VHH binders against p49116. Designs and how they scored, part 97

Target 1, 238 residues: p49116
Amino acid sequence: EGPLLSDTHVTFKLTMPSPMPEYLNVHYICESASRLLFLSMHWARSIPAFQALGQDCNTSLVRACWNELFTLGLAQCAQVMSLSTILAAIVNHLQNSIQEDKLSGDRIKQVMEHIWKLQEFCNSMAKLDIDGYEYAYLKAIVLFSPDHPGLTSTSQIEKFQEKAQMELQDYVQKTYSEDTYRLARILVRLPALRLMSSNITEELFFTGLIGNVSIDSIIPYILKMETAEYNGQITGAS
Below, E stands for the ipSAE of ESMFold2; O stands for the ipSAE of OpenDDE; V2 stands for 0.75 times the mean of E and O plus 0.25 times the DockQ between their complexes.

## First folded at step 6 (VHH)

Design t46 (framework vhh_7n9e_1; at its last look DockQ between E and O 0.01; V2 from the best seeds 0.00; counts 0 for: pae O 10.5 > 2, placed apart)
Fold by OpenDDE, look of step 6:
Structure t46 (fold): chain B 238 residues (1-238), chain A 120 residues (1-120)
Amino acid sequence: as target 1 above (238 residues)
Amino acid sequence: DVQLVESGGGLVQAGGSLRLSCAASGFTFSNYGMYWGRQAPGKGREWVSGISWSGGYTAYASSVKGRFTISRDNAKNTLYLQMNNLKPEDTALYYCARPGLGSSDEFDYWGQGTQVTVSS
């Protein structure tokens, strides 16, 4: 059947919105996040194995793992996004706009901890110096997770996940032969993704853009979006 | 080839209004945020206003905030700058600019500019 991923799936280039404001406002943050989300979904859609699962199944997969994919995308694009600055801005906005006596102390703590977890995860990935191939395979492993509730074709999903894992292993062995434990170090980072709240992520990055519309509800639309529409509306292209 | 053509400049009295237009071609206009800049005599180029690709975000220099309004029509590949309550210090050559792609807002392309002169 061939490999799960090809070189075309390694490319993951996020184009940031312009202009960059003096201070990162909610709109800039939301646009940036939206582009990353769309890029992530488009990436998933470009995988033949993903397409082979059928529209219902692949939609369910994305619904289940969009937050993890998004988080991996944040890590991968952290430099391009100036993620630390974005997170700082988010904190400021939360303090000024959300925390107007509307949030309990516990909720504030929860949100702040989430931000810290995001930052820590991204920092850890940066320290590992994860390359584009490794990110691609990690995203595939996350995407083809059979352990989400309500999924169909779990056997096939598992096979795809295994294939992603094997290809990652082969790549790491080939590329980083001197680092015997690199694969293990990379894979042990994945559990941290499951600790991330999709709801909090949505609130932090998307509330200003989508309003009361959930990411869950727009995922089918994103997946059906034509590439030309995607490129024309979100990503910069000449 | 990327082209940006500004229009709408002219001579106006202080307190007056002008509307600048920038016609874009040679690239997917809707994929790019766009900028207005200006260069006054004896001064360097300065940023005036910017608008995101979607139009969802707009920014203004402090000197023009509240007086100028940037907008765009992606269907027409056109950028606009509504300038109200013009002041003599607004006298400058106004440029339309496209930023680069990626992580930088570096400007890649500038138009030839349209002259705005505000008399006292």
Scores: ipSAE 0.008, ipTM 0.241, lowest interface PAE 10.5, mean pLDDT 87
Fold by ESMFold2, look of step 6:
Structure t46 (fold): chain B 238 residues (1-238), chain A 120 residues (1-120)
Amino acid sequence: as target 1 above (238 residues)
Amino acid sequence: DVQLVESGGGLVQAGGSLRLSCAASGFTFSNYGMYWGRQAPGKGREWVSGISWSGGYTAYASSVKGRFTISRDNAKNTLYLQMNNLKPEDTALYYCARPGLGSSDEFDYWGQGTQVTVSS
């Protein structure tokens, strides 16, 4: 049939809480991350191919890939979010947690290594100057991954992933016809997303808003929200 | 409604320079990579150069590399092609384009083009 995604899926506009405080705090970081999460979930839910898979499959897919979608969103929105400043503030918060005896030294090393991997991923995407079209199709590739355990309808998911791959390939080939390596350079970045820990992402970005529940547990509710509720969560209030 | 309008073409002597412009409207220009193509008389379309959304990544056909420079200004929704050391074989209708969604040229968006003629 027609294209997997529309021009509306290429648009991915994150609105940051305003104003940015003089000193970044947990509330600002968690609100910013929450807006990105809701924007990412709204993006996924609005894809007709995703809708065609049914609610149980939709929930299973998003539970499996939400961290990959979130990480792609961080890379895509890194400049508008001032992500390097947010990560620096998180590092300073980790130091305060040591002073308050809240984290082990081993956990802090794990978290710092995760931050380094995230920074490297974002830098590699910036170096390739990945655009909104390319990000949209990379998100579709990770969303429609048949590899995650526990999925049903894996043959249909694989067909949608193949379509996303083909359409990304066509875009790159048309835009950069004699640059035969760009697609490969883009695709070799994707395995790094599987190395990102959902647990650590929750600790870095979501501890102040989610309370004592995982993002996994709220995904069915997020996916069922009305569009007006998404817009409220994405554009925020402060 | 996607619109692409080229300008800056004309007649120039071999070895000369021209700068082409492409005004874009009807879409969020900064979401997409863009490219220039050309069509010489009696020939098919030829890809010339492509550029990423911010201008940080560019690619060129081997026939123009080192002589042409693609750039863009997202604040003005404008794509540019600086053409130096022009040769008679660069004579063509030059058009800017945005790839369409999907997998066929039928979905690409093209401008009407601007004529570049290089005399010997």
Scores: ipSAE 0.545, ipTM 0.840, lowest interface PAE 2.0, mean pLDDT 86
ESMFold2 (binder alone), look of step 6: mean pLDDT 86; pTM 0.855

Design t47 (framework vhh_7n9e_1; at its last look DockQ between E and O 0.01; V2 from the best seeds 0.00; counts 0 for: pae O 11.4 > 2, placed apart)
Fold by ESMFold2, look of step 6:
Structure t47 (fold): chain B 238 residues (1-238), chain A 120 residues (1-120)
Amino acid sequence: as target 1 above (238 residues)
Amino acid sequence: DVQLVESGGGLVQAGGSLRLSCAASGFTFSNYGMYWGRQAPGKGREWVSGISWSGGYTAYASSVKGRFTISRDNAKNTLYLQMNNLKPEDTALYYCARPGRGSSDEFDYWGQGTQVTVSS
């Protein structure tokens, strides 16, 4: 009967490799993205409602939504990550791929449109001045999405999503009692997350991750890690 | 433990100004939106104004809009309420708050408040 998330889930502190170099290379970008990915997976795994669904359901949920959680993490951490600088460095690296004839013109257009959509999403979240409590519940809403194919326990997942929605509503209503539009403004940003391509996210942020392996394939192993292993990956102490 | 300590209240003539402060401790202040409420004698608590984590989004009760300004300084863990053109109807105990569980403000975190008295 307690809240879906605790105060520990409101805290989402990303630690970047230090110092940040003047020229951002692929290793810095991949390490930064990896820290965010592991922080996001640790966050999800620590939720009691998530734990109650069981290992197979947990894996299915995270496979379905990892890109949405990662994208919310990018928006939440855009300032500390210097995301605009990272995206500029990625665009410069794409120029080399064009000159080496590694990308078709159609693929280049797809990748640049994805970068623009990501920038637009992050800007819209900054304009709304979304706080840590609101981000935590938005992440819970996307995590407990019952409509993804292949899920079991969809009734329980839906119940957890409804609880996340109710608790977000309570928070917004109490903070901004006479502002009837804030919740709606926040929630209408979520559909954009479903349009983000996990394939392109991997290309943009994870080009140096363990050769050419998809994030989807490693999720079961990430979720089974002991807490000490997570902490090492989140802080980059390895 | 979450602690909120208000200050800056007092007695002021109608048309005057006061600035309230709220010192926050025991939680990461910058993770949360905050609000001011007030309680006049014999009445329930009334929401006055809310502010987002960075101060980039604010909202006001219709009774104070245009006269009161909410702000915050996250480096000092402090919430402010600038009150201008005060009216006798603004007389109340003013408290700052962080939302808590549930739909009722009963479980929100608030301080003991600071008294504002506006004389004619």
Scores: ipSAE 0.503, ipTM 0.829, lowest interface PAE 2.3, mean pLDDT 87
Fold by OpenDDE, look of step 6:
Structure t47 (fold): chain B 238 residues (1-238), chain A 120 residues (1-120)
Amino acid sequence: as target 1 above (238 residues)
Amino acid sequence: DVQLVESGGGLVQAGGSLRLSCAASGFTFSNYGMYWGRQAPGKGREWVSGISWSGGYTAYASSVKGRFTISRDNAKNTLYLQMNNLKPEDTALYYCARPGRGSSDEFDYWGQGTQVTVSS
């Protein structure tokens, strides 16, 4: 068997909506987020090992980890997306909701903390100066996680995860031979992804576009979409 | 009535600094994220900086990042913009803005603005 990932899987180029509005609005944010989501899922789809799991299994896998993949994508594309500006806009919209007394105090706190966690994660990844190969392998490790409930073919998933880990190790050893602990520093960031709520992420980034439709429900459709479809038009998938 | 009054603008040489202030009244200032925008002659308004209600989060346009600092004093109902290393391209009327409610994505209130002119 060949490697889990090839050089083609390292490329992760996000195209932002154009033109950029005068002020970031909900639509721009949602469209940007949707493009990233689609890119992330289609990236997963492009991995032969992912395809080998079958449609039911790979769909379940993406349902389980889409938030983590999305978050890694945010970190990786933070500059291109102007993530800090987007987050500021999101916070501002949240404040409007607060003013309207639509959210409980506990919910407000929860959402704010989530935003801070997201920001801290992205900042931490930037500090580590993670490169494209490392991101690709980290995404693969996250994608092929056998510990999610309800998954089939867990042995095969585990095998793929191990392969991703080994390839990452080899890459880091080869590329960053002077930094003995780089692999460890990178891997210890992954647990932070599990602390983030998919529901809150969905609310912050996608509610303006998909309305009452859940990301979970549209994942099968996204996985069947052609790559050209989301590059040209970003609409709520139904 | 909601009121935003900007001050602190003026003429400054390139490389110089200015500190803008925005005095807010007529609403609960601490409940709103606030923004600075600017408009150069013949150009549209552009976003410059934003700050959350608590001041815990700030954001900047790429053109001013590293040079400008937004802050606020909720006890004084005042928004600030520290502008360092000013450039001629920073010349504009600077506005304080409060965001609107709901899905309109519009800023519902703007001040009259304060003029900043940066000479070469």
Scores: ipSAE 0.007, ipTM 0.225, lowest interface PAE 11.4, mean pLDDT 87
ESMFold2 (binder alone), look of step 6: mean pLDDT 86; pTM 0.866

Design t48 (framework vhh_7n9e_1; at its last look DockQ between E and O 0.94; V2 from the best seeds 0.82)
Fold by ESMFold2, look of step 6:
Parts: sequence; structure tokens; C-alpha cells
Structure t48 (fold): chain B 238 residues (1-238), chain A 120 residues (1-120)
Amino acid sequence: as target 1 above (238 residues)
Amino acid sequence: DVQLVESGGGLVQAGGSLRLSCAASGFTFSNYGMYWGRQAPGKGREWVSGISWSGGYTAYASSVKGRFTISRDNAKNTLYLQMNNLKPEDTALYYCARPGYGSSDESDYWGQGTQVTVSS
């Protein structure tokens, strides 16, 4: 069979809500994050290897890794999203919540540590100047993770992950033939994704979802979403 | 439908300079790293220099480091190679390239190349 990905999977275009509010608010942040989540889920759905695993396996994979895919998306789109500005606004909101006694001190420590880890991850990816091809294959590596408990078809998933790793390696070595350390520098960033809390990501970026439901419970609906409905969510053009 | 078109080659005296250009089309140029390669007659392909999508990361073959500078202009979809202090051993067909999908060099995208000839 041919390559795991193609040019269509390397394209990852995020558009931000318009008009931008005078002051960043929960609605703008949640809409921006929702667009990235939908873009990430539809990216995964478009991969032939992902489609070949079947609906139940697809749902299980995405439930296991959505936060890692989302975090890679944040890093890839950090400039378009003005992520540093969004995170600064969140930090100011957290400081206000402390003064108004609305959030426990232990929870605030956890959230601030998560924000720091996210900023560090995004900065490290920017310093490596990771491109769209590299991001697409890093996303494929985290998507096809056979290590999560409860997965079916783990042998097939492992083979897809190995294919993604080999194709990323080939790209990096072709582009930078005498730079023998770039691949290792890129791959050593991936373990940080497993330290990101999906619970905290939901609180930072997805407050305002109806009924306080978890992203985990929404994933089957997002994966089944019809193209016309999906395009309305991504562009806001419905 | 990826197209890469090199230009700027020619005959130049040893010690001279030359600037190569590569016009890219048929793909989103800013999504990819790019590289220059060269092939002298009767020899295999040699990687010369690579550049990341924004230009923030560059790498050079040891044979050209300090003499060649790779750059790109994403607004113009153009890759450049500034070649200074040219030597006769730099004589080759120079091509710009974008890696393809798969594990072999045969999957890469490159143009027909531009000839650089350095006389003593």
C-alpha cells in the first residue's frame, strides 16, 4: 500500500471567529478551540488507514488521544490563534477567581502548571520550526498509539504507527541529510503530550459547552457529523 | 501537481558568486521544508542544504558550509541558494526539492535543475 498520508492531510487551515471581540472572553476562546477540535477530528477521519480500522476502533482511538491531537494543533496554530494572548487572558481570569474565592488553591496550582507545560511545549515546537508535514506525521504517531488499554486491532494500529514513524524519519533525513539529530529532537517532545490533562484542557478551552459534558462523550457525534454540518462548525458560514 | 523550476545557473570563474532561485507551485509552499541537491556528471546525487518552513532552521553539507546560504520567501513561493567562493568541484546540475511521501528518493519532487559550471 502507498504512503500513510498525502498533501491533503498536511494542509491544516484554521480560521478564527470574526469579528474579534474588543476583549477576549470565554465565548471567543471556546469557539476558537471548538474549531480546532473539529478540524483535528476531521483530519483524523480523512486518513485512509484510520478509516480502515472501523467505527468502533476509530472512536476508541480518538477518545484515547484527542487531547494530544488538540495540543499538537494548538502548537501548530499558535500564531494564527494568538495563543499566548489567549493564555494570558486565562491567567488573568484565574487571578480574579482567586480574589473572589471561586476556585480552590489546589485546583489553581494544577491549572497553572498545565498552562506552563503547554507554553513550554509550544515554545519548543516553535524553536524546532516544525512544519506542516512534520506536524501531520506527529499527529499520526499519537493517533495510532497501540499502548492504550482497551483497544482492539492493536497489531494493525502498531503497524500504522511504525509506518508513520518511518515516513517522518525519511522526510527529515531527506530534507536535512547531514543533520543527524533533528529527528531525535522532534520525537523527544512527544512524551510531554502524555502529561497534558484532558480534564484541564476542557476547563481552559471548552467552558460553555452545553450541560458540562466531557469531550470524550461528544467524540462519537463529531466523528459521525455530516460534511455540511461540519463545514458550518468550522467556518461559521451556516 | 507539484512544480519546481530552478534558474540562475551559468558559467562562473573560481572564487565567484552565483544566486540560484527555485519557483514553487502546485502545493502550499509554507507547509514544507525544502532542500537543494546537486549532481556532477558521472556521480550520484549529493544533498547540499536544507531549510525549514519559515527559514528558522537551516542545515548545510560540510563541503559547502560557510560558502553557501539557503533562504526562502514564502510570500513569493521561492527558494534561494546564494553560492559564494565557488570552486571547480562545485560544478554540477543544481536542483531544488521537496521530499515526497514514502521511503525512497524516487518519491521526492524536484525540477530539471540549473547547470552551474565553475572554471579554473
Scores: ipSAE 0.650, ipTM 0.876, lowest interface PAE 1.6, mean pLDDT 87
Fold by OpenDDE, look of step 8:
Structure t48 (fold): chain B 238 residues (1-238), chain A 120 residues (1-120)
Amino acid sequence: as target 1 above (238 residues)
Amino acid sequence: DVQLVESGGGLVQAGGSLRLSCAASGFTFSNYGMYWGRQAPGKGREWVSGISWSGGYTAYASSVKGRFTISRDNAKNTLYLQMNNLKPEDTALYYCARPGYGSSDESDYWGQGTQVTVSS
């Protein structure tokens, strides 16, 4: 079998809504996040190995790991998105909610900790100077995780994950031959993704757009969406 | 098609310096880490130095550490190798490379190389 990924999968170009408002409002944030989510899902769908698992299995995988994929996407697209500015805006919006006494102290703490975790993760990835190739394979490793409950074809999923890991290892070894610890430094970042709540992520980035609809519930529809439809939405929103 | 074109090689005396350049095309340069390799006569390919996509991280072979500096300009799609305090044992065909996909070295992309000859 050929490699798990190709140049088409290494390319991960996010187009931001235009124009950027003077003040980042909830709509801009939600639109930006939605575009990233769609891009991430479309990316997954474009992988032949992912397709080979079948619709039921691959939908289950994405439901299980969408938050991790999204977070990796945030890290990868942090500069293009001006993620620090977005997060600051989110905090400002949160402050308004606090003033209105809509949130408990515990909830405020949880949300703020989540934002901090996101910032720290993205900063840590930036410090490692992760490239598009490495991000692609990290996303693949996260996508093909066999340890989520309720998955079918776990043996095949594990095989794909191993392939992703090996190919990433080969890449790192070729590029940085005498740095024997780089791979480990990269992989050790992945556990941080699972510390992040998908619910909080959803509330922070998507509440203004999807309302009471869960990302989990719309994932099947996103995965069935035609590329042309996605592109049309991007161009139409501009 | 992926293309890599090396330049800057030549004849230099021991202790001298050279700066190699590698012009990249046919792919998104900033998506990839790059590396320099070399091949001396009668020897196999040897990894020399690697650099991350933005240049924020670099690695060097022990044999060239402290003497060689790898850098890149993504706006120009160009990879560089500054070689100082050159030694006769540095004589080789130097090539820049983009890693490919898979475990085979043949999957990587590299140019025709530029010859560096260091005289004693």
Scores: ipSAE 0.920, ipTM 0.972, lowest interface PAE 0.4, mean pLDDT 93
ESMFold2 (binder alone), look of step 6: mean pLDDT 85; pTM 0.850
OpenDDE, look of step 6: ipSAE 0.908; ipTM 0.965
ESMFold2, look of step 8: ipSAE 0.645; ipTM 0.875
ESMFold2 (binder alone), look of step 8: mean pLDDT 85; pTM 0.849

Design t49 (framework vhh_7n9e_1; at its last look DockQ between E and O 0.82; V2 from the best seeds 0.78)
Fold by OpenDDE, look of step 6:
Structure t49 (fold): chain B 238 residues (1-238), chain A 120 residues (1-120)
Amino acid sequence: as target 1 above (238 residues)
Amino acid sequence: DVQLVESGGGLVQAGGSLRLSCAASGFTFSNYGMYWGRQAPGKGREWVSGISWSGGYTAYASSVKGRFTISRDNAKNTLYLQMNNLKPEDTALYYCARPGYGSSDEMDYWGQGTQVTVSS
């Protein structure tokens, strides 16, 4: 069998809404996030191994890991997205909500901690200077995680994850032959992804667009959408 | 098609310096870490130095550490290797490389190489 990924999977180009507003409003943030989400899911969909698992299993995998994929995407696209600015804007919006007494103290703490975790994660990835190749394989490792509840074909999923890990290892060894710890430094970042709440991520980035609809519920539809279709929808919404 | 073209090699006396260049094309250069390797006469390929996509991280073989400097210009799609205090044992065909996909049995992408000869 050939490699798990190819050049087409290493390419991960996010196009931001244009023009960028002077003030990053909720709509801009949500649209940007949606584009990243769609890109991430369609990236997964483009992987032959992913396709081989079948539609039901595919959907289940994405439902289980969309937050992790999205977060990796944020890290990867942090510069293009001006993520720091986006997060600052989110905090500002949150402050407005706080002033309106819509959130409990505990909830505020949770949300702020989540934002902090996101920032720290993205900063940590930037410090490691992760490239597109490594990101692609990290996303694959996250995608093909067999330890989520309710998954079918877990043996096959595990096989794909191992393949992703091995190919990443090979890449790191070739590129940084005498840095024997680089792979480990990269992989130890992955647990941080699972500390992040998908619900809070959804609230911060998507509430303005999806309303009461959950990301979980729309994942099957996103996976079935043609790339041209979502691009048209995004452009129409801007 | 992925293409890598090395240049800058030549004959130099021990203690001298050379700067190698590698022009990359056919792929998004900034998506990949790159590395230099060399092959001395009668020896196998040896890893020399690697650099991350942005150049923020570099690694070196112990044999060249402190003497060689790897760098890159992503705007020019070019990889560099500054070689200082060259030694006769540095004599080799130097090649730049981008890793391919798959396991170790898959071939990386590299150029034809540039010959570096260091005389005593």
Scores: ipSAE 0.892, ipTM 0.955, lowest interface PAE 0.5, mean pLDDT 92
Fold by ESMFold2, look of step 6:
Structure t49 (fold): chain B 238 residues (1-238), chain A 120 residues (1-120)
Amino acid sequence: as target 1 above (238 residues)
Amino acid sequence: DVQLVESGGGLVQAGGSLRLSCAASGFTFSNYGMYWGRQAPGKGREWVSGISWSGGYTAYASSVKGRFTISRDNAKNTLYLQMNNLKPEDTALYYCARPGYGSSDEMDYWGQGTQVTVSS
């Protein structure tokens, strides 16, 4: 049939809260992260193959992979977000928590390892100079993963993932015909996404979320939001 | 609609230089990698060089490495190919392209091309 994605799915523009504060705080970080999360969910929902799987399957897929999509979004938008500055602010907050005896040494080690893995992932993607087309297809490969437990329609999900992989391969091979290693270099970055803990991502980026709700619990509501309602939520331009 | 318009071709003596330009419109130029191809008389299309969205990653066919340089200016939506030390075998119709959403390069977006002729 036709391609899995189109030019509209390649577009991925994050709008940051304004104005940027002189010193980053929890609320600015949480609002920035929330905008990226909503953009990522809207992106997934707009894909015809995703729509074809039905609401229950959609919710299950996104619950299984939201952290991987979010992490790809962080890498893609790292410069716009000033991600290195955000992570530095988070590290400073962790140092203050140690001084106040609020966290165990084991937890601090876990969180710092996660931050390091995230920084290395983003650096590796920047070194490969991944473009919007490549990011869109990497997100599709992650979204249509049949390996997550509890999924139905796994045969159809696998077919969509294979299509995403082939269309990414076609793009890379046509753009860089005699560079036989670029595709492999891109694809070997994907396993690192499974090392990212949803729990720690929530602590790093979503601690200012009112009501202490988990991202898992709000995914059905985000997926049901209408486009106009979504745009009002992330831009404040209603 | 996607449009690609090449310019800068012409007749040049062996050893000479030319700079090709490709003006892009109808899509967000900075979301995509781009490539140059060429077609010599009586031959099929040959990939020449590719470039990543920011210009930070480039690749070249072995026949042109060290002589050709691909570059881009995203503010001007323009792709370039600087061709130095030209040889008669470089004679071809040169076209710029953006990959399409299919396996065949015939599904890609490409311009009508600009002729480069290298005399002995």
Scores: ipSAE 0.637, ipTM 0.877, lowest interface PAE 1.6, mean pLDDT 87
ESMFold2 (binder alone), look of step 6: mean pLDDT 86; pTM 0.862

Design t50 (framework vhh_7n9e_1; at its last look DockQ between E and O 0.01; V2 from the best seeds 0.00; counts 0 for: pae O 4.1 > 2, placed apart)
Fold by OpenDDE, look of step 6:
Structure t50 (fold): chain B 238 residues (1-238), chain A 120 residues (1-120)
Amino acid sequence: as target 1 above (238 residues)
Amino acid sequence: DVQLVESGGGLVQAGGSLRLSCAASGFTFSNYGMYWGRQAPGKGREWVSGISWSGGYTLYASSVKGRFTISRDNAKNTLYLQMNNLKPEDTALYYCARPGYGSSDEFDYWGQGTQVTVSS
């Protein structure tokens, strides 16, 4: 069959709340994060191979890898998001929360380390100057990971992952022919994604809104949204 | 001028349902997540639900989870709160609020509220 990804899957444009304020509060952070999450899920859904796996398998895959996809999205959209400013704001808000909630020292350490890992990852990706195609393929490789527990159709998922890897290889060879080790340098960044806790990510980026709702619980809803509805929301058609 | 106008409140018996609306004007509604809050007599302000700009992300207070549903129509600049299985403890002035993205304030605008009274 045809390629796993097309040029349509390379476009990954995040729309931030407007206008960009000088002071970022928890609501701005959460709103920005929610938009990125939505964009990431919509991107996944736009892949024909993803649809071919069926709704149950699709949902399971996204549930398993949403944190990794989200993190790649953060790296990819770091400039548009002013990620460094967001992270600084998160740290500031965290300090306030820590004082109020009497978090343990161990928990504080854990959360701070997560932030540092996130910063390092995004910085490393920026240093590599990853382009839109490479991000698309990396996201596909992460999405079609067969090694998550509880997945069905693991053989098919593996095939899609291999296809993503091969297409990435071809792209890198074609586009960066003089950089012999670029593919390897890119791929070795992926393990860092698995070091990041989805729970901590959720806490940092999504808990500013009211209530305790897990990302896992909203993923099926996001995946079932119509593309037309999504497009209508992005265009801001009032 | 930013305006938020709530409607749909009233008197209802326990176990009943109400649907609240919040009409927004004076700003780009689709750029903002929106929230519902409530204040019972003698109690502080309590936030009950939030929704992202696209509606793809919703959150609920534990006290209303499973009973309330927040939604929005950006084309109509309207926020909704479907309240099912209402309880006497849900009695409060309900208001919608806009988050203050660029200020130290949690919310920069809210409506005058609509009264919800749930009788036993």
Scores: ipSAE 0.031, ipTM 0.465, lowest interface PAE 4.1, mean pLDDT 88
Fold by ESMFold2, look of step 6:
Structure t50 (fold): chain B 238 residues (1-238), chain A 120 residues (1-120)
Amino acid sequence: as target 1 above (238 residues)
Amino acid sequence: DVQLVESGGGLVQAGGSLRLSCAASGFTFSNYGMYWGRQAPGKGREWVSGISWSGGYTLYASSVKGRFTISRDNAKNTLYLQMNNLKPEDTALYYCARPGYGSSDEFDYWGQGTQVTVSS
């Protein structure tokens, strides 16, 4: 027992590939996104409650929520990543795909709407000045979501989510005691995460990494990596 | 209610220019991405260009890239389309739109449109 998260789960330090190229190419974007994904998966795997659910449940849970965790990571690290510059580069690469007649009109609309939703989400989180503790608990609430189809241990997952919600509430009340509406303002941002398409996220951020293979299919291998290998993927070290 | 009113269309000769405007009301314009579409005689609607809520990201259909420029003035609640080097194939009813934001019960909102006719 004890708290769901410790102080070690609050630290979330993303290191960008260096040096930053003069023009952001697809490989730089994919390397940056991959570091964030691996950091997010390492974070999830390090939580004792997550470890307690067992391998098959862990894989199912992360498959269901990886895009939401990734999107929270984008919002948390938007300044460090220079996310607005990355999104501008992504839009330039999309324009090239349009010129090559590789996207249907319906797909173009869907992709642009996704970019606009992502931009709005990150902007709203920045305006709320969400801190590292709040991000950690929000990620835990998203990770331990019992409502995803196909989950078997939903009662235990629900208990962990309730614990994350209680710990967030306690933290916000203690740290922001004079801001009566802060918890409510934070929580109303969560439904927007379910609107983010994992398919489109892969297209925008991960084209150079996975070719035609979905992130869904590589999650079991990411979760089984040794800690030293995670550190190499997060920092680009061998 | 959401209202989108286009203006600035007309008849021009090939190679000419027009600037379209779209006056928006009934919603907080600066919170929404916007796009232009067009419908040529006897054809379905075609997506032309889109712009993010901040104006920082723009995208263009291949047929208009390099000739058209989308922009917005959030202080005036107005969307623009600068159309240069116009071709007869650009002849269409041009409309501005606000997309639905990922809700199953949200639909795109469309203006009435403004006619652009480009003569050979």
Scores: ipSAE 0.363, ipTM 0.754, lowest interface PAE 3.3, mean pLDDT 86
ESMFold2 (binder alone), look of step 6: mean pLDDT 85; pTM 0.858

